# Ledger of designs, part 3: VH-VL binders against p55562

Target 1, 209 residues: p55562
Amino acid sequence: EDLSSQQQWPGTPLSRVEALAVLQTLNANLLSNASATLTLDRWCEAHRLAPPGSKIVAKHVQGHDKPANVHIRKLLHVGPNEPIVYRHVRLACGDRILSEADNWYVPARLTAEMNEVLNTTDISFGRAVRSLNFTRTNLTARLLWSPLPEGWDMSAELPVSSSGPLIPPPFLLEHHAVLKLQDGTPFSAVVESYTNNVLDFPAPLLYPQ

## First folded at step 1 (VH-VL)

Design t14 (framework fv_teclistamab)
Fold by ESMFold2-Fast, scan of step 1:
Structure t14 (fold): chain C 209 residues (1-209), chain A 122 residues (1-122), chain B 108 residues (1-108)
Amino acid sequence: as target 1 above (209 residues)
Amino acid sequence: QLQLQESGPGLVKPSETLSLTCTVSGGSISSRSYYWGWIRQPPGKGLEWIGSIYYSGSTYYNPSLKSRVTISVDTSKNQFSLKLSSVTAADTAVYYCARRGYSYGYWYFDLWGQGTLVTVSS
Amino acid sequence: SYVLTQPPSVSVAPGQTARITCGGNNIGSKSVHWYQQPPGQAPVVVVYYDSDRPSGIPERFSGSNSGNTATLTISRVEAGDEAVYYCQVWDSSSDHVVFGGGTKLTVL
């Protein structure tokens, strides 16, 4: 059925715990896998965010060309004159944008075929470079929003009651990472933000059927 | 081409409610990726954020103004509005509506209306 | 509530470098955005996320942010750069947008 209507999670204590558990599950899966795209493929399918068989598509954002600054060049182990390509993409699952990502990569560290595909198609970066068997070094991982207060699992008081739904902000998670070749050479620096569409499914039912 | 335009009375008497509308054209206000906000600037002074609204109706207000401010959204008209109650001369300012842009999950205003002057005097 | 402090004015000769500071407690842990407001006009973002530039903004504009101070640097200053500049952060604890008091750049 049509799942295009906005899914709202209740503001109850149980729903808040469920939302946090779901967000942390996504966070852990993203941090433990080299490719965000492949993790989102699984997430999209598991939560029925798009028709069966849908894969993540990278939609290029027109406009701003964001040159690599000194920090990014340091992360990539390149000098000031090394060519760097910048991509800003939205990772979409059907009609749902799950991620906004900035990517700076060193084209000399990719194959000619990879560069051609990245220049001429809407393929996701992770798919295009999959055969590099790269590894991911996570630099930062942040929750931009939490349904529960800091220290909720210790002595902090939980929200007593809420009759309204949870209203997550547009972005819920942000990761900064460096992607490395098998020999440890960095080839891509990424900043990945994940949208509230990652929660755009009905709150889990914990009652057995 | 997306643009924002403020409208509403330019004169408000002390103790009354200031009411402004922002019309969004060239794009949709119903977006999971954006908040829509109000910022004001008294003559010769700095910028002050008033509040922001998400298309669901969820609002975030400047704590200093929270007791007097209501922001609402009308997605069918592609508009959002500001009501500021119990105004005084200190509320005389140019009022801007703006779209809160995004970059790496941090909020900045990437699109602004031209601003409208509201004077509070009797 | 979180507070950003800017000097009220900075004066520089044409062709020289202007530096506008934005002070805040542990501001280096936040993302700083900078707006240029020419006389009688709406603000325009010139630097966002500490050091990034929007399309159409000259490379003469750059930013940095560490410790308790963020800085907007304008190299090879031109008369057309004369404006009031505002820094801005987002405070996640209350979804509170905080602006600095503004710095008027005068080009002599």
Scores: ipSAE 0.000, ipTM 0.453, lowest interface PAE 14.1, mean pLDDT 84

Design t17 (framework fv_teclistamab)
Fold by ESMFold2-Fast, scan of step 1:
Structure t17 (fold): chain C 209 residues (1-209), chain A 124 residues (1-124), chain B 108 residues (1-108)
Amino acid sequence: as target 1 above (209 residues)
Amino acid sequence: QLQLQESGPGLVKPSETLSLTCTVSGGSISSSSYYWGWIRQPPGKGLEWIGSIYYTGSTYYNPSLKSRVTISVDTSKNQFSLKLSSVTAADTAVYYCARVPFYDSSGYWPFDYWGQGTLVTVSS
Amino acid sequence: SYVLTQPPSVSVAPGQTARITCGGNNIGSKSVHWYQQPPGQAPVVVVYYDSDRPSGIPERFSGSNSGNTATLTISRVEAGDEAVYYCQVWDSSSDHVVFGGGTKLTVL
């Protein structure tokens, strides 16, 4: 019932403002925490996206290689011929995928032992490279979709009436970060995307006064 | 080399506020890869988590202690602190500060580096 | 609230294998960390993420986690392994770090 994947938000002006506020709350929570898993655990429980007690499960997705583009290579300070390895991880709450994360790393900047473990096991990336004592630099945090038009708070016209429910695209938020060695050398670029399942709960109920 | 050192009064009177500080040496508390936490252990009993803080001020507290506990961070001093209000004899314990690594989004709160602990006795 | 159950004590002869259990409802779906606390000292993590061994910890220490029980296994036990051992999980439903009650390992 309340956990249905068919939940839709009304397209009314009020519902659009509510959806934007909720998305920005998630965005702020993700930026203020060291772990997306902890943030999503709390989000899942608070919005009843899965049965009580469900935890976020991280799964390494194998079988698909996504080549690093020019932007990623620039972030990693590598040329076009430098080998780069790709990893994909999903974070799910119950049967709902809340996040899809891409990681591109430069194996030449890891130890031989780290590369062996990453090549032969399903160990998490951060655990495999923990002895590098790296730092994370957050680069961007963006809404990929907005229920309200750009400039809505400055002069853009708002919708006058509902024309049906909101239909969010598959991904709503995207964060970019780079992991750096102690000397500042980048070794991993991360793109963390958050799915429309983060809004898969009933719109807050507000009464006009 | 990273070191964590607890400091504060070893004796606190009932109804007062217990205040402890953890000083981090050999590493920066402003690192985005770590939370910093407090764990206590009453004499002869087990470990109880009090709470943890990120350098931005974001906190997680033990629900049973949340109404009495405040953890804060001072990045300029490379320290984080615990305040526990309205103490009773039940709050007598060794208090540890510890580091929690979050190397990626899959972290589930291992405490990988601990201070030596400081005994706090609640007595009039 | 989520509860982890450990036996209060386990006794083993030198050179034998000690097994310390940590019981919890559906604990196999959680990540379990294990701490060794020698008498009068701060805890040290000996196994984390169910089965991984931190650098510096002997290969004699291993872990497993499935169903309702996680287990810390110490092979070829030495006198220096005498300590209280604690299991620990994160309970997402209450945003709570939960520790087991501890198991005292005595080497005969």
Scores: ipSAE 0.015, ipTM 0.555, lowest interface PAE 7.6, mean pLDDT 85

